# VH-VL binders against Uncharacterized protein aq_532: the designs that were tried, part 2

Target 1, 203 residues: Uncharacterized protein aq_532, of Aquifex aeolicus (o66814)
Amino acid sequence: SDYLLRAESLFSQLKDANAKEETPYLYGKVKGYYEAIKLYAVEYKEDRIKTLFTLMSKNTKKAVRGAYTEREPLTELITFEPRVYFEEYCDGIMDECFYEKHYEKEKFIELVDYFSLKRRVEFLRNHEGKYCAPFDFGMAEALFNAVSLELMQEKPDEKVLIALREKLEPILVMAEEKLRYAMKKELPCYRNRLSEHIGYWKP

## First folded at step 7 (VH-VL; from A10 with heavy chain S32E S103D L106F, light chain L94W)

Design K3
Fold by OpenDDE, look of step 11:
Structure K3 (fold): chain C 203 residues (1-203), chain A 121 residues (1-121), chain B 107 residues (1-107)
Amino acid sequence: as target 1 above (203 residues)
Amino acid sequence: QVTLKESGPTLVKPTQTLTLTCTFSGFSLSTEGMGVAWIRQPPGKALEWLAHIYWDDDKRYYPALKNRLTITKDTSKNQVVLTMTNMDPVDTATYYCAHTEWDDYFPFDYWGQGTLVTVSS
Amino acid sequence: EIVLTQSPDFQSVTPKEKVTITCRASQSIGSYIHWYQQKPDQYPKLLIKYASQSFSGVPSRFSGSGSGTDFTLTINSLEAEDAATYYCHQYYSWPYTFGQGTKVEIK
């Protein structure tokens, strides 16, 4: 895909701009999108590549232009919201029926444990992981967004979902550990998160 | 400022091919992120997306009409051309071209005035 | 294709009243939806982008909300000039599709 080449170029631009040091959250986000694009490229999913590339490009521009500051809000989070349906179960003896709640695309939701991932990402957002784990947090959000996007497809690609989860899970763990540690130890990145001079924790 | 304008025949006979040209200014399809789409609207009916072309010459078509539609661009002239074969009275509609840009989440943010195309014998 | 169903198809509203238009997608589309306003004999104009972001020049009385499958366009206090047909549009996946439109008239 030509988008893959362009994605590589964008990522290179980000590196040249020293975004890793100056805007680690965005750097992580862009890198996450780049990794997702690479996975989709293998599967020839052009439509999803375009979407992710757009998001990657937006964040790259933001980082390169120097417009993003520590005070800027978190960037986009894409959430999959499955339809809910109820299945009726009746016992063949007493004719008592009950309804069981099911989700659309339940197979895929379970495959990636999506709701768990969502809660974990939201935890990081709610507790401002941007400051104590900016890179990991950014990357995790990007990959999570990719998971959400895939789940929103009419026919989600199981292989891609598995690959995305495999990349996302260890990053989430790192982000969570860093944040929890920062909270527990009241590190400057956490303690000063509401001050004018926040700084990022780089363990 | 971005402007678009549709041009072409306003009357087409059944089975003939419609050729519409969108001439635009204020942006270039050589610029990354830019796109132009065609959208039509039958009288008194809803909007219907037809085709989309991007700066990288990627093209998308409405599936049910894909075999009838061709979209092309001439970047040097700032023009996008839509051809639709085998026209039928049901294809009578106002045809719009619209601008899209990825930095703004790909909305149709700028439209032409539209051109009414009537298909009649 | 993703089907967008708007509700209602038509409503007549007194000025200064609140107007609510809903758009339901046949599947989850995140926030990849836009709203357009089209007045008679005019081209559609972008109103709300990405579910909740107002386009430049759009009055503050217009707002959008929702995610997943259910979206809402709200006019907090209807003005006479707001008489128009409103369309939702999804750009999540091809083919791009529009709702059937909601016509708002002034009483």
Scores: ipSAE 0.000, ipTM 0.555, lowest interface PAE 10.7, mean pLDDT 88
Fold by ESMFold2, look of step 7:
Structure K3 (fold): chain C 203 residues (1-203), chain A 121 residues (1-121), chain B 107 residues (1-107)
Amino acid sequence: as target 1 above (203 residues)
Amino acid sequence: QVTLKESGPTLVKPTQTLTLTCTFSGFSLSTEGMGVAWIRQPPGKALEWLAHIYWDDDKRYYPALKNRLTITKDTSKNQVVLTMTNMDPVDTATYYCAHTEWDDYFPFDYWGQGTLVTVSS
Amino acid sequence: EIVLTQSPDFQSVTPKEKVTITCRASQSIGSYIHWYQQKPDQYPKLLIKYASQSFSGVPSRFSGSGSGTDFTLTINSLEAEDAATYYCHQYYSWPYTFGQGTKVEIK
């Protein structure tokens, strides 16, 4: 499809701006969306590719502008918020009623361990993952967004969810390792950001 | 001095539900990063990870057994409970609980002594 | 699912000699592998974490090495107390799996 070719062409703009070095978080996010687009291309799902391409393109523009202006903002985090419902059943013989809590798309949520992924990405986002593991965090965030978007579909594709999860996990682990190391060693990427947020004294 | 101990029935009949409790000390599941895992070992066979639960209720199950397993925690009692439904003689094994932590590269660094569960008519 | 294949399945080794156990992963797992020792009738004990980092209290004769797909546990000079089964374990990708084990006996 021409979306895949257009996605590949965006990297020339990123290269011209030296975005990999200047805006590594946004570069990682663009790369993550590109990897998701490639997964969907194998399954011939062009409607999902269009959405991911739009996000990839937006983040490419921000990476290029950021590289030239020395700014690198956090960008979108897309979360799937499943509806909950309760199923009540009553035993007429005993006159007792019970209820069970269920989530919409519970099968698919469990397939990718979605709530765990959400907490892990949010942890990185809230604890300087952008500065301590920019490329890996950006890439993980984009792949997580792709998982969320697939779960939002009327009928999520199990094969794509599994593929996204398998791509996401090692990247997420690497980002977490880098952040944990930075926290343990109090590296500038973590220590300086923490001081600015919490107000630790710095001369 | 992290310690863990498994408790529960040692004999279960086929189709029954197994409930095992891990009671631990030296850490709390209210502490960020802390987790407990369940691992089993059939007699004379290799170790098999079953499930884990972390301080933030992150739960994961071995996929082939996910419909049979439930892991929960009771932070006030320093306990983690594993429930396994529809037991079969092939599930005869020693069941272990183990401590793990996100900050330490996720090893199972401290183990309980294990409890042998036999599934027999 | 990542398969860990240990080699050999069994070793009978003369005391004071070197023991080498390998663990091969079906895909790259970086350094996210741990080694455990299980003596007869005992629970497993952590020996080596993150491919090469010794756990506290582990004798210096134990060491680990490797990255990617090929990992090695080495016992430099085997002692009688080291007769045990050794397992590798990956924490790179869910589900977290163990190798089939390598039994080491004193010849």
Scores: ipSAE 0.000, ipTM 0.437, lowest interface PAE 18.0, mean pLDDT 85
Fold by ESMFold2, look of step 11:
Structure K3 (fold): chain C 203 residues (1-203), chain A 121 residues (1-121), chain B 107 residues (1-107)
Amino acid sequence: as target 1 above (203 residues)
Amino acid sequence: QVTLKESGPTLVKPTQTLTLTCTFSGFSLSTEGMGVAWIRQPPGKALEWLAHIYWDDDKRYYPALKNRLTITKDTSKNQVVLTMTNMDPVDTATYYCAHTEWDDYFPFDYWGQGTLVTVSS
Amino acid sequence: EIVLTQSPDFQSVTPKEKVTITCRASQSIGSYIHWYQQKPDQYPKLLIKYASQSFSGVPSRFSGSGSGTDFTLTINSLEAEDAATYYCHQYYSWPYTFGQGTKVEIK
């Protein structure tokens, strides 16, 4: 598709700005959106590709600008908030009642383990994942955003959700490993988040 | 020192509802990252995970049993409650509660002693 | 659902010998595998977390290795008190599953 070729062209701008080294979080986020676009291109889902390309393009502009200004802000986190309903059951022997919580799109939420993914991404975001595991966190955040956007669809595509989850999990694990290491060793990226001289973690 | 202890009935009849309480100390479910799980082990069989509850009250259930399980917590009492409906003799097992810490690779690092629940007429 | 397959199901081993237990995952789980020891009539105890990280108080003869789909628990010199059933467990993806167990006996 035209969007896939346009997405590939954005990497020349990133290369010119040395964004992979200068703004690794935003570079990772752009890469994550690109991987999601490739998954959707296999299924020929133009409207979903358009949304992801818009996010990819906006984050590319921020990566390029950030590389030249040596600043790298956090960008969008997109979360799916399902409606909740309850079913009441009462035990006649004990004369006690309890509630069973249900979610809209419950089967899709369970298919990708959405609440676990959300919790893991939010933890990274709130605990210096951008500084301690920038590339992996950025990429995981973009793929998570793609999962959220798919769950927001009237009819989520199970095949795409599985593919997104399969791409997301190893990247999320790597980001978590890097953050855990930084926390255990009290690296500057974790301890000194307000410091002007915060260094990104490297092996 | 993290400790957990299961309490509840040791004998239930088929179709009845089982309610088990896990009482713990040495951590709080108000602390980010903390969770409690329920695991069971039928006599002579392997371990089987049933449910989790997390500090933010998010819950997970083994899919085949989700319509039979309810997990709740009372953070002020340091308790987690598991309810399992429509008990059957195949549900006879030792039931354990266990602590988990999600930012420590999510192992079940501390376990209760377990309580044997027998389902028979 | 991720299936964990342990091998062997059972071992009878002479004291002081090396014990090797394998766990194979039906898909990649990174290093999100944990090992538990359960002695007869006892509750399970954590031995190894995250494939290779020893839990507090675990004897140095226990070690774990592997990543991706193939994992190993090693007891370098079996002691009498190590007679137990050993389980691998993945916490990578819901639902979180255990292996079927490997029973180790002293010969």
Scores: ipSAE 0.000, ipTM 0.437, lowest interface PAE 18.2, mean pLDDT 85
Fold by OpenDDE, look of step 10:
Structure K3 (fold): chain C 203 residues (1-203), chain A 121 residues (1-121), chain B 107 residues (1-107)
Amino acid sequence: as target 1 above (203 residues)
Amino acid sequence: QVTLKESGPTLVKPTQTLTLTCTFSGFSLSTEGMGVAWIRQPPGKALEWLAHIYWDDDKRYYPALKNRLTITKDTSKNQVVLTMTNMDPVDTATYYCAHTEWDDYFPFDYWGQGTLVTVSS
Amino acid sequence: EIVLTQSPDFQSVTPKEKVTITCRASQSIGSYIHWYQQKPDQYPKLLIKYASQSFSGVPSRFSGSGSGTDFTLTINSLEAEDAATYYCHQYYSWPYTFGQGTKVEIK
C-alpha cells in the first residue's frame, strides 16, 4: 500500500526530529495511528486508511514542528455516541409490557466493550496521563480513536474491531499502571504536572 | 453548491499530450477530506476511473495508465489538471472531473458536465 | 483489480413495475459501493452511497442493499424519468472500478 510507505516515511520524520524523546505523547499517538493503518491495510480498506493517515500526518507535523503554546498539548479524542432506542418487552403475564433501553450497534459495542474502553481512556486523559505515561497514553488514544471511527461506520468491521481492541488493551493496562503507580508514590511526573515539568515517569 | 467544469482541447492528434483542467467552486482542496477525481467514458461504454488527488496532495492513478497520467492541483485557483501523454484513438472519450469527500464515504457526489475528447489524425 | 459485474445488462420495464439491478464484486468489499444514474447525454449522478444510503434529493423509490460481494439497486416503482444506465462503483481498494452498467428502458 502506498499509504504504508508514506506512513513509514512519516515515522522516519519523527525519528529524525527525535520526537520519541522530545514529544513522547505525540510520538505515541502517531505510532498508534500507524498501527491502526497497518491493521486496515491487511483488509485493504483504503478509505479508512486515508482517514487514519490524515490524523497521523497532522500529529506528525505537529510533533516535528514542536510549536506549542503548551509543552505538549493533548490532541483529538474521538468518541462514538450511539443512538438509543427502546425495545418492547412483554413478560406474557397479564399482558404487561415495558420498554428496555438499547444502543445502536449494540453488538459491536459489546464486542469491544466500548464504554469500558472509553472510561479508561478518559481516566488517563482526565488525570494527566500524558506526564506519567505519555507514549502509552498517546498510543492508546490513537487506537481508541480508530475504534470509535470504525464504530461510526454504518457497518463496522468485526475483524478490525477485534484486532484494534487486542492491540489497545495491553497498552491501556501499561498506561494505567504507570499512572496509578505515579499517583500512589507521588512521583515527580505527577506531583509537578501542574507546574514546571521535570520529566516523565520511568520504571 | 458545488460545481465543476472541465476545459481543454476537444481534438487531439495521436501521440500528443492531452491537458485537461477542472475548475471548481463550492469547496476548496485546502479543506481536509476534499478530493477531485478524473473519470472517462468512451462513447457507448462504461465509466473508467483515471486519477484522484486529495487535499494533502496524495495522488492515485489507474495502474495501467499510470505512466501516462499526471494529476496536479492549484488550490489557489480551485483547479485540478490532468495530463495524459501519448494519446491514441482508443482514448477517445468524455472526460469528467468529480468531487469527493471522505466525510461522506468518498462518493463522486458532484460531477462536471464532461468534455468529449476525440483523438484523431 | 476488483471486478464488478452487473446484471442484467439491459431491462425493458413497464412503468410502475419494480426494477432490480444486481452488482457482484469479485471479492468481498463490505459496503464500500456506490450507485450512479446516467441519463442519455448527461453526466452520472449519485443515487446511493455506501451500499444503502440515499443521496440528497434522490426519490424514495430508489434503494440499495447488500454487503460483501452481492449488492442490489432497487427502483420500487419505475417512473418514465428513470430511463437511464445505472452503474455500481467500488472504493474498497485501488484502483476504483465500475460495473459495466445496466440500461433501463421504458416499455
Scores: ipSAE 0.000, ipTM 0.534, lowest interface PAE 13.1, mean pLDDT 89

## First folded at step 11 (VH-VL; from A10 with heavy chain L106F, light chain L94W)

Design N1
Fold by OpenDDE, look of step 12:
Structure N1 (fold): chain C 203 residues (1-203), chain A 121 residues (1-121), chain B 107 residues (1-107)
Amino acid sequence: as target 1 above (203 residues)
Amino acid sequence: QVTLKESGPTLVKPTQTLTLTCTFSGFSLSTSGMGVAWIRQPPGKALEWLAHIYWDDDKRYYPALKNRLTITKDTSKNQVVLTMTNMDPVDTATYYCAHTEWSDYFPFDYWGQGTLVTVSS
Amino acid sequence: EIVLTQSPDFQSVTPKEKVTITCRASQSIGSYIHWYQQKPDQYPKLLIKYASQSFSGVPSRFSGSGSGTDFTLTINSLEAEDAATYYCHQYYSWPYTFGQGTKVEIK
């Protein structure tokens, strides 16, 4: 795939720019998108590749220019939102439990346990995981975006969804562990996150 | 396109009961996760949340006003009704209804234009 | 209940200047906060959701930041049309509460 070659080039540029050290959150994002693109390339899903490539390119440019650091706003998050039925979930954040959606494309939503993923990603976002687990968090978000994108398709690809889930879950675990550890130990990356954060999210 | 509109009396006497109706379109309270909230704002003052009602008829009230508030829905009419008993001049405010979706912790993303309710003898 | 305290209560700002509004929560609420803009004689409009996500149609000059207890709404370059009262809102726990509001006027 032409996009795969181009993606490789973008990733190379990112590495050359020392983005892993300078902008680890964006580096994680770009790497996540690159991994997703590789999966889609095997399945010849050109339309999804184009979308993910666009996101990859945007984040690569940001990282290469050094315009964004860990202190910069969070980047894009793509969410799929079915509206049919809910399951109760109590995460302890709010006074009341919330509901997980499982209606539209129930088979696929259940396959990847989408809204569990969503909650986990949102946990990281809400607690500013980009400070304490920038790389893992960035990569997790990118892969989650790919999962969401796939679920938005008229005919989601089961194989790709499974592959994405398999990549995403261990990364989420890592990000969560790092963040929770930082919270528990009151590490500087967590304690100082409010003073370091600037800007706002842009799609 | 989500729209909401408040209706009801604009003048209420002290100790009387206020009944406001929120008529909405663009969504249904038969849809799981969907909700409608009431928020009021006294003239020149801040916003105050009053009550929520959701698709499953779950209800939330501002604790200090809970004994005075009742929120109900008529899904077939796309209406939510708020009643507030024992009205006092201090309850004079613009009353808004707003769209919510509780499951995703959504904000009040769509509002009615509000209706000014004056409590006066 | 969670108390949200905004600062300042009032700002008179020259057009094109940067405006910063802060909202402090009485306890940590993660990023469970929204910002609303209310122009005179109008209903409040959602401006920023989830602490830092711009709502649809919101100009890029508006931004939100913060987590835990301290949050900030920023207008990078104030326009005349931005004269309004701004409110923060927490949805972390019941009852939902608002800040007291920050009125921004054009100097």
Scores: ipSAE 0.014, ipTM 0.552, lowest interface PAE 7.1, mean pLDDT 87
Fold by ESMFold2, look of step 12:
Structure N1 (fold): chain C 203 residues (1-203), chain A 121 residues (1-121), chain B 107 residues (1-107)
Amino acid sequence: as target 1 above (203 residues)
Amino acid sequence: QVTLKESGPTLVKPTQTLTLTCTFSGFSLSTSGMGVAWIRQPPGKALEWLAHIYWDDDKRYYPALKNRLTITKDTSKNQVVLTMTNMDPVDTATYYCAHTEWSDYFPFDYWGQGTLVTVSS
Amino acid sequence: EIVLTQSPDFQSVTPKEKVTITCRASQSIGSYIHWYQQKPDQYPKLLIKYASQSFSGVPSRFSGSGSGTDFTLTINSLEAEDAATYYCHQYYSWPYTFGQGTKVEIK
C-alpha cells in the first residue's frame, strides 16, 4: 500500500535530524511501528496500517523536533482492557454451583500472554527504561501498542498476533536485561532520574 | 542436524560484484526466531560480522559496508544470498554463513565450512 | 559501535594449567556475550553462550563468567587440543562486534 511507501519515506527526516543518536527512544518507537506496518502489509489490512502510520508519523515529528530541541518525552502507551464476565457451572450430583471468571477475547489474550507483556512494558516505562535502554524500549513499546490495537479489533487476526509477539519478545528481553544491569550497578541513566538531570549514560 | 554450506566464486576482480549463496538444512527461515548471518575473516585476522537476515525478513548490515551489501533469502530453497559490490583486494577473506536462534540468545551456533574469496587482477 | 577488547592477545601455557581470557566491553552489555573457539584452518565453534551457558558437547573444563563490561572465559585444565584462537562476540547492540581474538598455545 501507499502507507508502506510513505512510512519508508519518514526515515529520511529521521536521518537528517540524526534522530537515532539524538532521540533514541523515539527513533526506536518509530522503527517499531514501521516493523508492525510491514507485518500488516503482508495481510493487506489497510485500516490497521493507517492507524499505525498515524502513530509512526506523530512519533517521527516528535523525534525530529526533539533532536533539535534536546527534549525527548515519553509518548503513547496503548493498553487493551478486556471486559470480564462469569460463567455458572452447577454440579448436579451435589447440587452445588460455582462460577468461572472469563475475559473478553480470552483466546487471543492467552495466545500472546498479553497480561505478562503489559506488566513487562509498564515496568520498563516506570523504571527508567527510556534512559537505560532507549532504542529497545521504544521499539518494544511500539510493538506492544500494535498488539493492543489488534486485540481491540472485533475479530483479531491470530497470524498477526503471533508475528507481533515473536518480533517483540527478543527486543523486550534486551530492554529488560539492559535495565536490570543498570539497576544492579546503579548506572547514571538510572541513578540520575529524580535527583540531578535527565540524561543518557555515555562511556 | 543443522548444516550450512557457502557457494560462489573464489576469485573476483577488483570492482566486480561478489554473490555468495548459503544453502542450509535442519531448520527453516520461515520458523520464528531463526536467523542466518554472514561473517568474514581476512587471512590471519579477526572475525568480522557483515550481515544478518531473520525469519521476519528483518535485515542488519555492518554500517561501514551497508551501501555495498545486500542480503536476501529464499525460504522455499533454504538459501540466503549475500551480494557485495565494488570488491577490493582488502575484501579478500574467508566468508562464512552461520545459523542463529532467538531461544539461545542468538549465538552463531552452527557455521558453514567457509569459502575463501580472493580479490585480485 | 561496542568495542570488545580481549586480553591477552597471546598466551603460551603449560598443559594442565588454567587459562584465563578476558573480554572488556566499551559499555555495559548485560550478559549478551558469546565465546567461540577457532583452531587453525577451521571454522569457529561456539563454546559459551550468554556469558556462562555451555553449548552442547563442550567439555566441562570450559566455563564463562561475568556481566556488564567484564567477561572471562576459563579453561580449568588446558589440554593439547585446546590450542586455538578464542573470540568473544556481543549480541547486545547493533552492530554485533567481535573481539580481536586471543591465541592460546601449548608451551
Scores: ipSAE 0.006, ipTM 0.442, lowest interface PAE 12.5, mean pLDDT 85

## First folded at step 12 (VH-VL)

Design Q1 (from N1 with heavy chain R60Y K66T, light chain G30S)
Fold by ESMFold2, look of step 12:
Structure Q1 (fold): chain C 203 residues (1-203), chain A 121 residues (1-121), chain B 107 residues (1-107)
Amino acid sequence: as target 1 above (203 residues)
Amino acid sequence: QVTLKESGPTLVKPTQTLTLTCTFSGFSLSTSGMGVAWIRQPPGKALEWLAHIYWDDDKYYYPALTNRLTITKDTSKNQVVLTMTNMDPVDTATYYCAHTEWSDYFPFDYWGQGTLVTVSS
Amino acid sequence: EIVLTQSPDFQSVTPKEKVTITCRASQSISSYIHWYQQKPDQYPKLLIKYASQSFSGVPSRFSGSGSGTDFTLTINSLEAEDAATYYCHQYYSWPYTFGQGTKVEIK
């Protein structure tokens, strides 16, 4: 596909900037979007590919700039926020009515265990995942964003959701294990963030 | 057709450094997603993963052996090299290299024939 | 580190009969398990990936199932060439580990 060739060309810019070493979180995020684009290319879903390519391109530019400026910002986290509704049903035998709580697209949410994925990505994001497991966290975040974007579609594609989930899980586990190890051993990536305070104030 | 073959010494003395080369064909480490792993098997015992390297030079080592292992690649020669320092008789095993792919949940889908390395005085 | 415990360690089985090999993980590994076959004096070969997906060229008599902590490899009609040691392998949590193996021979 034309988008696959364009996506592949972005890696030349990343190589020239040494982004893998200088901005590993953004490099991982670019790689995650690229892997998602490849999945959609197999399914011939060009509309999804365009959106993911835009995100990949933006993160590539930030990785290149970040490598030269020695700054690596967190970038987008895309979350699907399903509507909640209640459905009434009545037991004709017992002549009573009850209300059941339901989520928009509940079948697809359950298919990928979305709320668990969201919680796990947010944990990494809020607890120095960028510093302690930058590449794996970046990749996981991009793949999670792809899951969210697919769930936002009017008719989510089950094959794509399963493929994204299967690709995301081992990467997410790796990031989580690196972070947990860093927290347990108080590695500089975690310890330095705890000591990074603009004041000398005690409670 | 994917093929891999291990080469290197078959007898090593304790404390010496082992260097093994995996030469492969049917795929290239210039292709996104491709990787090569090293796995060993002591005689009569189970398989033990050691290390692997991917097309973009990402490297992974078994944690307890990280200070003893080095994995490198030469993409133009279709070769991956494993170096293991401070060999001991417990490291006597058949050493395999295997193909893996990033996007396929990292199975070792094609293996070399293996090479037996004996560590003995 | 996740320990994979296979059972039985050894089976002697009459040809054409069904063989079942189990692999139990010390913690949940979802479906992140692969199965390998190693015939005597040969290198291992991939049979099943992701708990239940057959690898290319694997005979239909081989199947895998399970999730969480309990997994099975089934050979529904044993052939003479199936005499081998079978290994499960988890890719869920670092470091990645193999089961101890199950040896299957022809009675």
Scores: ipSAE 0.006, ipTM 0.454, lowest interface PAE 14.2, mean pLDDT 85
Fold by OpenDDE, look of step 12:
Structure Q1 (fold): chain C 203 residues (1-203), chain A 121 residues (1-121), chain B 107 residues (1-107)
Amino acid sequence: as target 1 above (203 residues)
Amino acid sequence: QVTLKESGPTLVKPTQTLTLTCTFSGFSLSTSGMGVAWIRQPPGKALEWLAHIYWDDDKYYYPALTNRLTITKDTSKNQVVLTMTNMDPVDTATYYCAHTEWSDYFPFDYWGQGTLVTVSS
Amino acid sequence: EIVLTQSPDFQSVTPKEKVTITCRASQSISSYIHWYQQKPDQYPKLLIKYASQSFSGVPSRFSGSGSGTDFTLTINSLEAEDAATYYCHQYYSWPYTFGQGTKVEIK
């Protein structure tokens, strides 16, 4: 895939810019997108690759320029909103009917436990995980975005969803653990989170 | 369903040590992210956080009472114990234990009914 | 420690009226604040978590807002059963602290 080659090039640029140390959140984000693109490349999903590549490219440019500060807002988060519908069930005896709630693409939602993932990622975002777990948090968000993107497809790819989940879960756990520890111990990355700083953020 | 219940003496003499036990169900302190806190409330007054214990035995105390408070857990019994030394009439209050959980924004989402402890000679 | 100051301390309100309770933190705490309701002779119950998220089972008439240092709990239309003392609570930093409480009575 042409996009895969280009993605490799972008990732190389990121490394050359020492982005891992200078902008670890963005580095994590870009790395996450790169990993997702590799998965999609195996499955020949060009449309998803294009979208993820765009996001990867934007974050790469930002990272290479060193435009990461504590005041910089969190990057994009893609969330899937399942369609809810109701099915009617009747007992056929007393004409008593009830409605059962269903989600569109329920199989895939359950497959990745999407709502749990979403809750966990949003928790990290709301508690500014980019400060205390920048790398892991960035990767987690990128991979979650890929999960959401796949769920938005008319026909989600089960193989890709499983692979994304398998990559996302351990990273998410690490991000959560780091943030949890930082909050409990009130580490500088947590305490200084709301402070006004001049210049670029440093881990 | 998470439930908590405080138990212990309801009457303590000045200078004595108070020991309260929180027995809970619906969760385990062997589970990562779980915590139990003690909060007290003097009659007609506001809530006051006292101590906190987590699944990994990490403990936190209200600074002004640190030298008087000890919080411990028995995971196998689903119990958390609070000891408070050198009790004074000013410590008369309803004592609550409460549940908290990581990844749910750390609220005290479930409380015991509380136990009124009166310190009097 | 972070001091939470609620306002007002007390208010008597007619049913169906809107109730507003404010909580001000001595320093910025982002949205790391919870609201509790305590009825007479009962234990406190969680109402709002993380400034604006309703806890399970909480009526829709309760809402929370704010960030940084200023927070608000709103009861859109007061019901008789809402007579209680309300507390804000911060978990931004140890030690955890509560507001002094706001007592709401029904006229």
Scores: ipSAE 0.759, ipTM 0.898, lowest interface PAE 0.7, mean pLDDT 91

